Miniprotein binders against q56419. Designs and how they scored, part 111

Target 1, 326 residues: q56419
Amino acid sequence: MEGRTLEEVQEEVFKRHGVLVPKKELEDLAKALEEAGLLLTEKVEARLKEEEEKLKRERPMRLAGLSYPEGEREARAFLEAFRASYPGEGEEARVLLMPHLEPSRVPEVYGAALAALEKTPPPERIYLVGVAHRPLKEKAAALPVPFQTPFGPALPDLPALQALDALLPFELFNTPLAFREEHSLELPLFFLKGRFPEARVLPLLVARRSPELGEALKVVLRDFPGLLVLAVDLSHVGPRFGDTPLTRTLAEEARRRDLGFLERLAEGEPEAALAFLGANPTRIDGVEVVASLLPLLRERKGKVLAHRLDLEAPTLSAVGAGTLVL
Short names: E, the ipSAE of ESMFold2; O, the ipSAE of OpenDDE; V2, 0.75 times the mean of E and O plus 0.25 times the DockQ between their complexes.

## First folded at step 11 (miniprotein)

Design u11 (at its last look DockQ between E and O 0.67; V2 from the best seeds 0.00; counts 0 for: pae E 2.7 > 1.5)
Fold by ESMFold2, look of step 11:
Structure u11 (fold): chain B 326 residues (1-326), chain A 107 residues (1-107)
Amino acid sequence: as target 1 above (326 residues)
Amino acid sequence: TEEERRFEELFIEAWELLFLGYQSGNPEILRQAIELFKEALEIAKRTGDPEREAAVLASLALAYYELGDHEEARKYAREALRIAEEKGIEYVIWYAEQLLFELERLG
């Protein structure tokens, strides 16, 4: 990590009202190893500086062969299998909420996103807004380079990114390393690039709610129309996330909170969706993205196409994912 | 020093995979982290470095715990504790004991 300790990062994310934090056991050992010199910040920095130079030119695939096939032919077949896992028809999306959870865990949820894209005219550009899982220097960030996919590079929309940067009170491009392993962009991008091979991308991450980002995006979208994608997951419950072992009752509560959140968004009521979650006791990780983008979500009505709370039986934990069109 | 550099590369890469597997919810990534930790463990054993050996064993215990394989997690935590108690590696002793306590309460 970029010279920050895990403890500093965790304090920052916790103070932002329940954004996802690493599990205590993970943070305790990582910190102890760092203090003992076995997980040295200097060694990590040296490795990451090398990767930072590569990121100035492109963002390579990190999950090929792990979450999706690397070869184009196999990747195309993979996409079609996911579409087939959702038997319904989509609806045109001007705003799409889709997950970033491991695709094989929620195939019908990604299939629903593909069904929506099937009904959506090819956009000139996609505003892809994910959740930062590594620290950002600011509330939000972008990386204005090609992102590699099995379908070819997803090219950045440089004029739109420059316009966005000019409207923000902070530097948008100053945390390139946060993108190195950011699955919240890579996993949705695989599906988006496969369906819209000619669309350019604005790859955006949110770490902390930024009303400024939403207001700036509202302005940029007027001159640079495109598809807005919120690449977010929903509830995170169970011991992997600091809870007691998952029970049927806790799973039912997580589903209720996921669906209540999504339904309020579908009614065009994003403030009500956030209020419904309160202190976010099931750790829906879409909260900071939704809170940032309120001006783009208000009064946009739509439909929840899919939802799944996926059980991780070995860890007695679960993660929720959904597909919403607005 | 060549063995030391290889150990450091493996250990850091394994930890990066551990974080990624945890965050993305992909158990295959966690299994890859475990494979790299096992390679690092072999280096620590060959070079006779008990702190590195104990640290990798504790990391393996954590990786198996995050994967939900409590039997393997206990196995590696106990081995980490044995070495750490013999050599006085306090942070491993504390961590292994806490992890074993958590595993006992769950199980």
Scores: ipSAE 0.395, ipTM 0.834, lowest interface PAE 2.7, mean pLDDT 88
Fold by OpenDDE base, look of step 11:
Structure u11 (fold): chain B 326 residues (1-326), chain A 107 residues (1-107)
Amino acid sequence: as target 1 above (326 residues)
Amino acid sequence: TEEERRFEELFIEAWELLFLGYQSGNPEILRQAIELFKEALEIAKRTGDPEREAAVLASLALAYYELGDHEEARKYAREALRIAEEKGIEYVIWYAEQLLFELERLG
């Protein structure tokens, strides 16, 4: 395999399939299969083109019936159950950091988010910033179409999206296929739409830190006020992510980093939060998002409502999740 | 052929689910990927395409590995390796060997 690093292959596979293959094994096989023409056939390309064309109209649910109920009645019961899983009370949020991990893994963390939303006046619009697990053409992207949910479509705020695009040095509306299966938007959106059915949404993805995005959003928020939501996970540790099986030491380090990150954000010191992570050896997912949104996070004080390092027992791996209000 | 088309469709969808399941952390999605791979495997067997068969077997091995089922992962990796060695499918040989090594490392 001449010259391309595994990272480059992962990135390429990710770009094409919108999936971050964190494991070398997944990446290597996917690349090999692509090179063999088994994953990237003309037919695949045609299908992708068709899907891209569909994404010009709407983003369908991908995880309905898998991660959350498809039916509205069941979806409402789902929301209530998740809210019930968090015994505390929320706080009003102007900025909400919440997870995008499989909800069943960290129910109380999502419950904490719902608790915060209960004390938040209904926003006119929600800036939903997720993590691109697929490569983007640019540092960030938006999909300006309705996102389907069990509660009806989440409608885009086109004027605000256009205003944002106009302030960015790159085309915001890029890489629509990256949104097709992006759970970092779909899962949080379920909860957000369920709580705020009338709110318009700006679905945003960040692949790489974009200071321009934060500066642009700061301007846009003046004319288009709304709730900012960071849909990010925290540490990723264990064999699934290249570590040894989870040990007490590794778990403690992951928790330390997660909480240290969140607490510094809660103090209104996002730069300190990033600096605290350094090289990010526990692979906190939300780093690029936070780095992009620094202007919006500075000097905002808040509270960590929940945190969990959730063990995936079959793989002896763990993922951190948290809920923070600002 | 229609069977080849169906194989490709299933295989691609299964990989999409594999990635989605891995990323989201939802094991049910991985199980769905496995079911699609199994269907693809049957097609590959019927069509007599050893490369496709080996590729699916390797994919199944990976899916089971991601699910944490090391026993099934080893089973499919070994079968993938066997076919790949017989037919000279180098990339599957390499992958299956690496996966088996990792599985041995994990116990």
Scores: ipSAE 0.443, ipTM 0.775, lowest interface PAE 1.3, mean pLDDT 89
ESMFold2 (binder alone), look of step 11: mean pLDDT 88; pTM 0.885

Design u12 (at its last look DockQ between E and O 0.04; V2 from the best seeds 0.00; counts 0 for: pae E 11.4 > 1.5, placed apart)
Fold by ESMFold2, look of step 11:
Structure u12 (fold): chain B 326 residues (1-326), chain A 107 residues (1-107)
Amino acid sequence: as target 1 above (326 residues)
Amino acid sequence: TEEERRFEELFIEAWMLLFLGYQSGNPEILRQAIELFKEALEIAKRTGDPEREAAVLASLALAYYELGDKEEARKYAREALRIAEEKGIEYVIWYAEELLRELERLG
């Protein structure tokens, strides 16, 4: 007991609780508490290792029945309803920016992504780049296992993933547990697998900007061509994110930042898009992904298909979502 | 700092009472542990220490679980999990999830 004698602890317990605990029982209690703490740590470590071993085989659905239906028939109808939420036509994409926000909150934004996929020839593989919501051991990570979806498993492109790993100055397969509940991959994947059931996937997460990732991906895409998807959200404003309650002025600034960012990306100027945000006062979520992938975004012109700044009335906060094709 | 040392004293004393209350089957001792954990929680919030906050919330969940108050146990376990997931505090994540699964099994 650091800083206390057993007699001081005994006196404190009696003073606060009216129970006199003999010194021997306090000694036994201290030993038992240390042993119980060790046992709890061992149980947690064993459970963590068990979950890691499971993730070496597959990544199960975590949002079925919550964000989308588990059954294939219902999932197809759900997918078609989202396409119908966007009445416009898409354009072919080599690069697609789409959200990972809860789909029911921005149905036309996901619908715009589906419209773009309709115009896109089925790729052999999809480079799906999301945002890590739990810490990674490195700046970026991948999980080279099947991801379950209502449309069947999304199989990993193992040769492309291994080629990517070989080009990076860090181990790519570094934090399996970070993928366990990562919605920035699962939610976009539902839509992508539904439209491209035979495409393999490179499921990638970015925690912190990695120029090395973008350079490596440029090389890998040459030998393993496919669709690049940036699964990112835009502005995050309001009390949930450390601001005052949402005002008209804050919402207008967030929308201006979102659209200015997307428009500069659409002109093939990703450095200008990042510079436009400055200190990123509205916390656009996609900044670290875009900063990592600069070599893949330069000089690619395209079009913004949709945008919404979605109000979260209970939290007086908002999150921006958009669809961009390049 | 002085507040950080006060937190440590409260947390250790509360854990001692929690274990003593569990071993003796005395609910009054468990309630006293809860009071100390709540005081420690306020210090963790004031000092902006998410690991201490998550650890205390998980400890409160266990104390209420041992007391038989399932509603409070779920409440504190969910809040501990929320903070621990946000900050990547692995030992709290697994502890809170295990406790929540046990509470669901009991209905």
Scores: ipSAE 0.000, ipTM 0.255, lowest interface PAE 11.4, mean pLDDT 85
Fold by OpenDDE base, look of step 11:
Structure u12 (fold): chain B 326 residues (1-326), chain A 107 residues (1-107)
Amino acid sequence: as target 1 above (326 residues)
Amino acid sequence: TEEERRFEELFIEAWMLLFLGYQSGNPEILRQAIELFKEALEIAKRTGDPEREAAVLASLALAYYELGDKEEARKYAREALRIAEEKGIEYVIWYAEELLRELERLG
């Protein structure tokens, strides 16, 4: 559990499974998970080390053939279909907030992102900031290696990454294993690479709010201009996340919070957006990312292009997704 | 042993897929996790390791729960609980009981 408190794990388990696991049982579960297969047995450790060593060279596709096509031709058709799912026109983005949820669940939201990208001049680099769904050793991390996509590798911007690292009070290049399975980067990257094949990428993960990250990025962006992408989901409600089955009231509350959050961001008031959520009872995914990037979001006005609260019928749960341009 | 190594490999991969499937919202990934857990289960049965067996069964229960299959989730949770109680595997007992309570709550 390096980098997470027992409370954070407890919260995660609660958020994930709607089960309050007592701390003692979490230790046991963590130990059990560790022992059962999350146990860094020497063998697991060795394997993890091997995987970590591989991640020093490249990040392979994990979701190819599952969430998107592996082949380039099919991948291009996939992009086109998603773009077609959004009937509107996009706007030029300097900052793009888009989802990282399974694309098939919210196609029009990804379509809206693609629409925005169509109106965006090709950036030299993309700062792709995702949500760490695994513990990080630090508040944020980067993986400075090529990310594989059906469109070829997304190459890291090493100079910009190094510049960012130099401005942070912690080692940016930490917890490479957290990137191996992280869909919050891989799924958005598919769309971004497909649209901007020549752009370098800074793959970043946020586990906890880091004001330092936003301040550092603000400086780095002056010398290394690029598109900022926040890959975040919105509300998570229903039994999978500890709530009762989705009701009209719960759905309305989730939508209210999602839209209220996005609208305040669109007005250039990210602090107001965070304040509006309060304790975040509907579990908006992107809170820590937004909190980390406040300096980059302030006073930027934009537009909400799409929003969806997508029902997962088998679990009577729902996840919010949105696309915002700034 | 090779079987133990294979079990560990399958179990770890299955859990990674379980988390990925849960987090991404892709049910196909959950199905893949289930398949790997089933293979791991067979190994655990062959090797006669009740702790591994109970852990896999509990994992399967969770995977089916996340997939929205309450019936299979209950089935595997009960089986996990049975073995865990027989062998005194406390963490699996707790987990299976909690999952069963949740499944009861959801109907």
Scores: ipSAE 0.106, ipTM 0.575, lowest interface PAE 2.2, mean pLDDT 87
ESMFold2 (binder alone), look of step 11: mean pLDDT 87; pTM 0.878

Design u13 (at its last look DockQ between E and O 0.42; V2 from the best seeds 0.00; counts 0 for: pae E 2.7 > 1.5)
Fold by ESMFold2, look of step 11:
Structure u13 (fold): chain B 326 residues (1-326), chain A 107 residues (1-107)
Amino acid sequence: as target 1 above (326 residues)
Amino acid sequence: TEEERRFEELFIEAWELLFLGYESGNPEILRQAIELFKEALEIAKRTGDPEREAAVLASLALAYYELGDKEEARKYAREALRIAEEKGIEYVIWYAERLLFELERLG
């Protein structure tokens, strides 16, 4: 790729691969099939009810063999390879922002997270806050069960989860099925559990900004200290996300928005980070999580360790990922 | 029947993988969804259910379109359209025509 511009690469990919249809096409066909009785049947509803009952006991791995290895030995080697992808040193983190994008696409960004964890004393618990990709009944949710990993089960911190639930104006344990396939928790958890095998976990999802969640977490963290992890991706640009094909200008804007957002968070200014994004024209998906957790982010200074805007050649699109320690 | 139950299991699992592959950005998950759709297609053909056959073909066209494989996406969209027009399956007609329009416009 020496000497070629992004625009030239984009045009070559466009000729070969075309433009991917936005998520709307997925949702439109799925809805049509549901209405026709082909996708949502009485037997399917009974099966989903059974799966919901099973999720009240544990959450199985869904991405083993797809995004990371199933076996513990291979998983440990995988973890070390990702650390090696980031040759730099980490910093101790009380708050860690890391991606949930497919790990093989941004290996050095996950490697930077591992470098930070190397400098971080093993926490008693991890508050893992991801982005809900399926609707929740409330603004936020948790699933208080073991999450299986190749390194053994990540056990829930039930006392901390109970304390959190008691402080919220809604039932926290409200949408078990939304966790069944939620990669924004499973992918970061692989890395976190691999480095902190004894830590308990609070697996949390945010669908829409919830100031109540942030205020409640501030109280819970006082009595149940631990590592706060924001498992979020950054810009989403290009046709897969309803944009024009990726150009040099759009990619530069996405990088500027990503880094400006991260840098303002690193200065302890989460409100300024949100304001910098305005209408969020590059669709940073971390916005609702950050907006929920303002009380936990204010005045915490830190450092951006890594950033990558990852190009999706077949779709003429890109997704940003970053690692931030506070 | 057992064949009908197997079709439903495959079709729904394939759709779950399709969403997961799209959301996670992992094309190997999309390819696994395609394998399950192809198994479901064989059942739909064997049981002689044209709506199920057309629905699976439309789903395959969508999966290949999301993967960026224009040749396969066009192939399955045309077949879905052919069956849907013959049998009057309106939502498949509309969906397949929309995909074919986008595939031809984008080259």
Scores: ipSAE 0.358, ipTM 0.841, lowest interface PAE 2.7, mean pLDDT 88
Fold by OpenDDE base, look of step 11:
Structure u13 (fold): chain B 326 residues (1-326), chain A 107 residues (1-107)
Amino acid sequence: as target 1 above (326 residues)
Amino acid sequence: TEEERRFEELFIEAWELLFLGYESGNPEILRQAIELFKEALEIAKRTGDPEREAAVLASLALAYYELGDKEEARKYAREALRIAEEKGIEYVIWYAERLLFELERLG
């Protein structure tokens, strides 16, 4: 080995730093690189400003050709294949919880969502609430522009978005750059737009629990009825998320928490669902979204249509995904 | 310079893809990030900027780690560490050491 032996490095790191937490380390390295002027330069800032200006007009596809087909014909075949991956029938949804994980990892879960959508009358509008994987200026945000899809643009419901903004104690239209690559909206939107091409969309992101959002949405939904979609993943376990490699015990715990969470939501007990998770040791992704939308989830009975804990074999990590209708 | 501009463009885009790939769980995105990092690495080598080179190497190590390729992750982490130690790039030293420790811990 050139330089220090691995053993020497291990000893030193163990003494000084402890175990690597990948997400934190990713962020820490990014921050260090920014501070060093490698990720955030004047030129980068200028580019980001330009991109922000573009986002005032539309949100382009980021994952076309990566996660789903760019072409409409191929995209329709993609939808059909995903629907076919779920052998069951759906239920009519007023609220749909579905994943935002890479579709190829959990096809039957997305298939279950499509099955539910088949039983759902076409909504005038879709409230699509995703998870902010980048920081937001406020607890929640919206981007009031068309989102590009292979099926054409998903158009925003501006009146409903404005009504929502007016009821919130913060500016809803904040942090447009957080939407630029946010897969938690783009991936679900592909399926939603494919099924409901005429529905307007309210693309919303939650970074931190906002009870105000749920209360405001409850009011807005009276005047602007529509389908509520929670685009959330479930447990994140294994080395990529700071755990040891996936074991039977860890997988069982992840499944227990995922299903326990979903089942309590299906019983119309969202507070009980949150309480059941406690400190959320398996890192269920959708906690902040559910916590924000409590007024809309209370007393709604529904059904869990699908669940999967998907193993990423190369990293021995797993992510939970589920589909729930209310 | 044009090369510096190109480096910055590639490096930033690669990091964006790295984050996106990590969060979305799509390994193809990570592979794309890796390709951009490799191109950035070649530029850093040509320009003779050891900090940029070490930074890219550390980034590559992380990308391969996230992809589950421990062998390549170790390779790039070691190279990052070597250059960083030679040039006194402390944050890369720190990161590369931690990554190497983790890679060994995971087998």
Scores: ipSAE 0.582, ipTM 0.847, lowest interface PAE 1.1, mean pLDDT 90
ESMFold2 (binder alone), look of step 11: mean pLDDT 87; pTM 0.872

Design u14 (at its last look DockQ between E and O 0.35; V2 from the best seeds 0.00; counts 0 for: pae E 17.2 > 1.5)
Fold by ESMFold2, look of step 11:
Structure u14 (fold): chain B 326 residues (1-326), chain A 107 residues (1-107)
Amino acid sequence: as target 1 above (326 residues)
Amino acid sequence: TEEERRFEELFIEAWELLFLGYQSGNPEILRQAIELFKEALEIAKRTGDPEREAAVLASLAIAYYELGDKEEARKYAREALRIAEEKGIEYVIWYAEELLFRLERLG
C-alpha cells in the first residue's frame, strides 16, 4: 500500500555510512521522485500489495547463501562451527538475549547462544522479539505464518499469537511488509530452529516501546510457556552512526556501555539498565525491546556469556553484540 | 509508454536489490542492482528524459559507493551532477554533492 519512503532510505544510508541528510531536503527529494512517478505509483502499490499477499502465506528465506548456507547439511555444519567458536558452557535460559548482527562478524557470541540452548529444555514455542528496521503501523507487530529456514519451516504458534493479539490495544498483525527483509528475526531464527526444530515461533517486531506488549506477553507466557528471545544488537559507534572516527576512547566507552547494560539486566534490574544508558549515547539497539518487556525481565537474574565490540576498519566504526541468559 | 513502464519496473527492482545488498553486505547483490540500474539508464537516455537519467546516475553512484568502488561512484555522481545542474534538478544536485563531498574526504 505504502511504498518505501526516502525517509527509510535516509535512515538506512545513515546507519551504514554515517551520512545524515537534512529532513527538509530529503522531503523535497521524495516529492520530486513521486512527481516523476518513480517510487509512489499505482504499479509500486500493486507490487507491494502482491508481496503483502504472499507474506500472508509464508516468509521465505532472504539471506540463505549470503549469511548462512542454503543447504541443510551445510547449514548444520555451519551451526556446529559456531558452537565450537565458543569454548565455554552455557546455562539454562528462560530468557535469552542474542544478536542479529551478521553471524560471521561475531561467531563466539552466536556460539554462546548455542551453548545456552544446549542447557535449555526444548520449548514448545519461542517468543522471538526483534527490532523493526522498517516502519510499523503500530508500536509492535507479528507475522503469523511459517518462516522458511534451511532446517524446514518454523511454524507459527497461532493460538499464542491470537491470545496476544486479543490482549493488545492495537491490531498485532498490522504490517506484513515490514517482515519481508527483516534480518533481526531471520538471523537468530536460523540458530534457534537449528537447535529446536520442533518449537513453534511467535515472530515479533518492536518499533517503539510498548508497555502494553510486555504486560500482554507476561499473561500469554503464563498460559503458553516458552523461551523468550530478545534478538538485539548493542552499541553502534563511529562515522556510520554519526560520530567522529572510532578512537580507543570511543571503543572503550561503547564496551563499557554494552557490558554495564548487560550486567544490570543480568542482575534482574532492567530499569537500572535503561537508566544507565541515559540518552543512549552509543545507540544500543535493544533499548526499545527491553523497555517494552520490563515485566518479563524484572528480578530475573542470570549471566553474560559473551560480548564483542566488532570493529569495522573501512568505516572506522563498531557494533557491539552480546549473549545474556536470564 | 512501454519503455517508461519498463524503466519504472527496473528502477524499483534495482532499488530493492540495493537495499538488500546494503543490508546483507553481499557484493553480488549490489552488482545485480547495478546491472538493473544500467539497463534503466539506457532507457532514460533513449527516451530523452533528463530527470530519470540524472536519478539513475545518482542511484548508480550510491550503488558503487556501497560496493566500495570509489572510482565508479565518483564518475556517476559527477555525471548526475552535470545533468542535474544543467536542468535544474535540485534534489539530484544535493544528493550528488553530498556523495562527492564524502568521497573526497575518504580519498
Scores: ipSAE 0.000, ipTM 0.151, lowest interface PAE 17.2, mean pLDDT 83
Fold by OpenDDE base, look of step 11:
Structure u14 (fold): chain B 326 residues (1-326), chain A 107 residues (1-107)
Amino acid sequence: as target 1 above (326 residues)
Amino acid sequence: TEEERRFEELFIEAWELLFLGYQSGNPEILRQAIELFKEALEIAKRTGDPEREAAVLASLAIAYYELGDKEEARKYAREALRIAEEKGIEYVIWYAEELLFRLERLG
């Protein structure tokens, strides 16, 4: 990559894909390593194929014991503690925007999501739309298999997934390996499954804005009603993301953009929310997801329940997280 | 060889953890990645593969950088750079130089 800084590349990837891809440096190094044959040996390929075959049956927990407890009893206590971290009451959600950041970093934001879920009648199905932090073959993808959780498997809604696939101009069931470690689905799903154990799930990833996805989902939701969940983070600022160390000015700008984005969504103006971000200089993670789901977000009034810009002190970087109900 | 296989397994797993830790924001995952990279490093040293060694060192530098440990990041980046320059491993040279530049620029 002649002449571009790692930051510039990361910015470009972010701009293009709306995904905070690990520092293109990591990707570039990984790619360079792959190209150098260090990562893409026949053995690695075989392993990846094996993993892909396993993903045809189920998606195992990747973050159990790391981000949340593996055991059911401990997991329930975990949920209760997170709920307790949010002192407010929730509101009924038809659409829930919640984070996918490491839960321990923003407990009250997840707590706010749980509060909203307490006021939400148990849905038959949950459309869980996450951010693809790995490349997808198509703009969006789904994995139509059970996702393991401490509360038992989250079962896919196959009829609804099939209906969605039929309405999309591309194959929805693509890039299964992208789901293997995708935390943007796994972390929210923990909370969702814990609260709604009987709900089926449509695990969806967005890599790039897909207006087709929103239009298709709007149709599918008529026949297959359910809770729509946007699992997205907000601003990413500081050295880990190509900025200077967090300053008051940078933090204020991040908060301004996060809240301005969420507030406009709460007013039922998703296009205005996107327009407000412009070039998205603070790297709000959820842009491509929101852009894909515009038909489902328009004219819905709601409320911002929580927001936090969480400082990672060792790196002097910060990530924004929020909870919004519509 | 079995050692090469083990190296590759460790290296891939470590990178997967590195990505996961970076993306999720969980530093414990990054620490786990570091442990696997360290094991991979020992294998690379034993097998006498300077390219693998340089690659692991660069990877460790990144992992420590993501953890906010700038001192260790610099240490491993410099060592990666040294080996890469000696052996003409261009992609590691580039990466190590860039990381060192970032460490200097961003403090």
Scores: ipSAE 0.516, ipTM 0.805, lowest interface PAE 1.1, mean pLDDT 89
ESMFold2 (binder alone), look of step 11: mean pLDDT 85; pTM 0.852

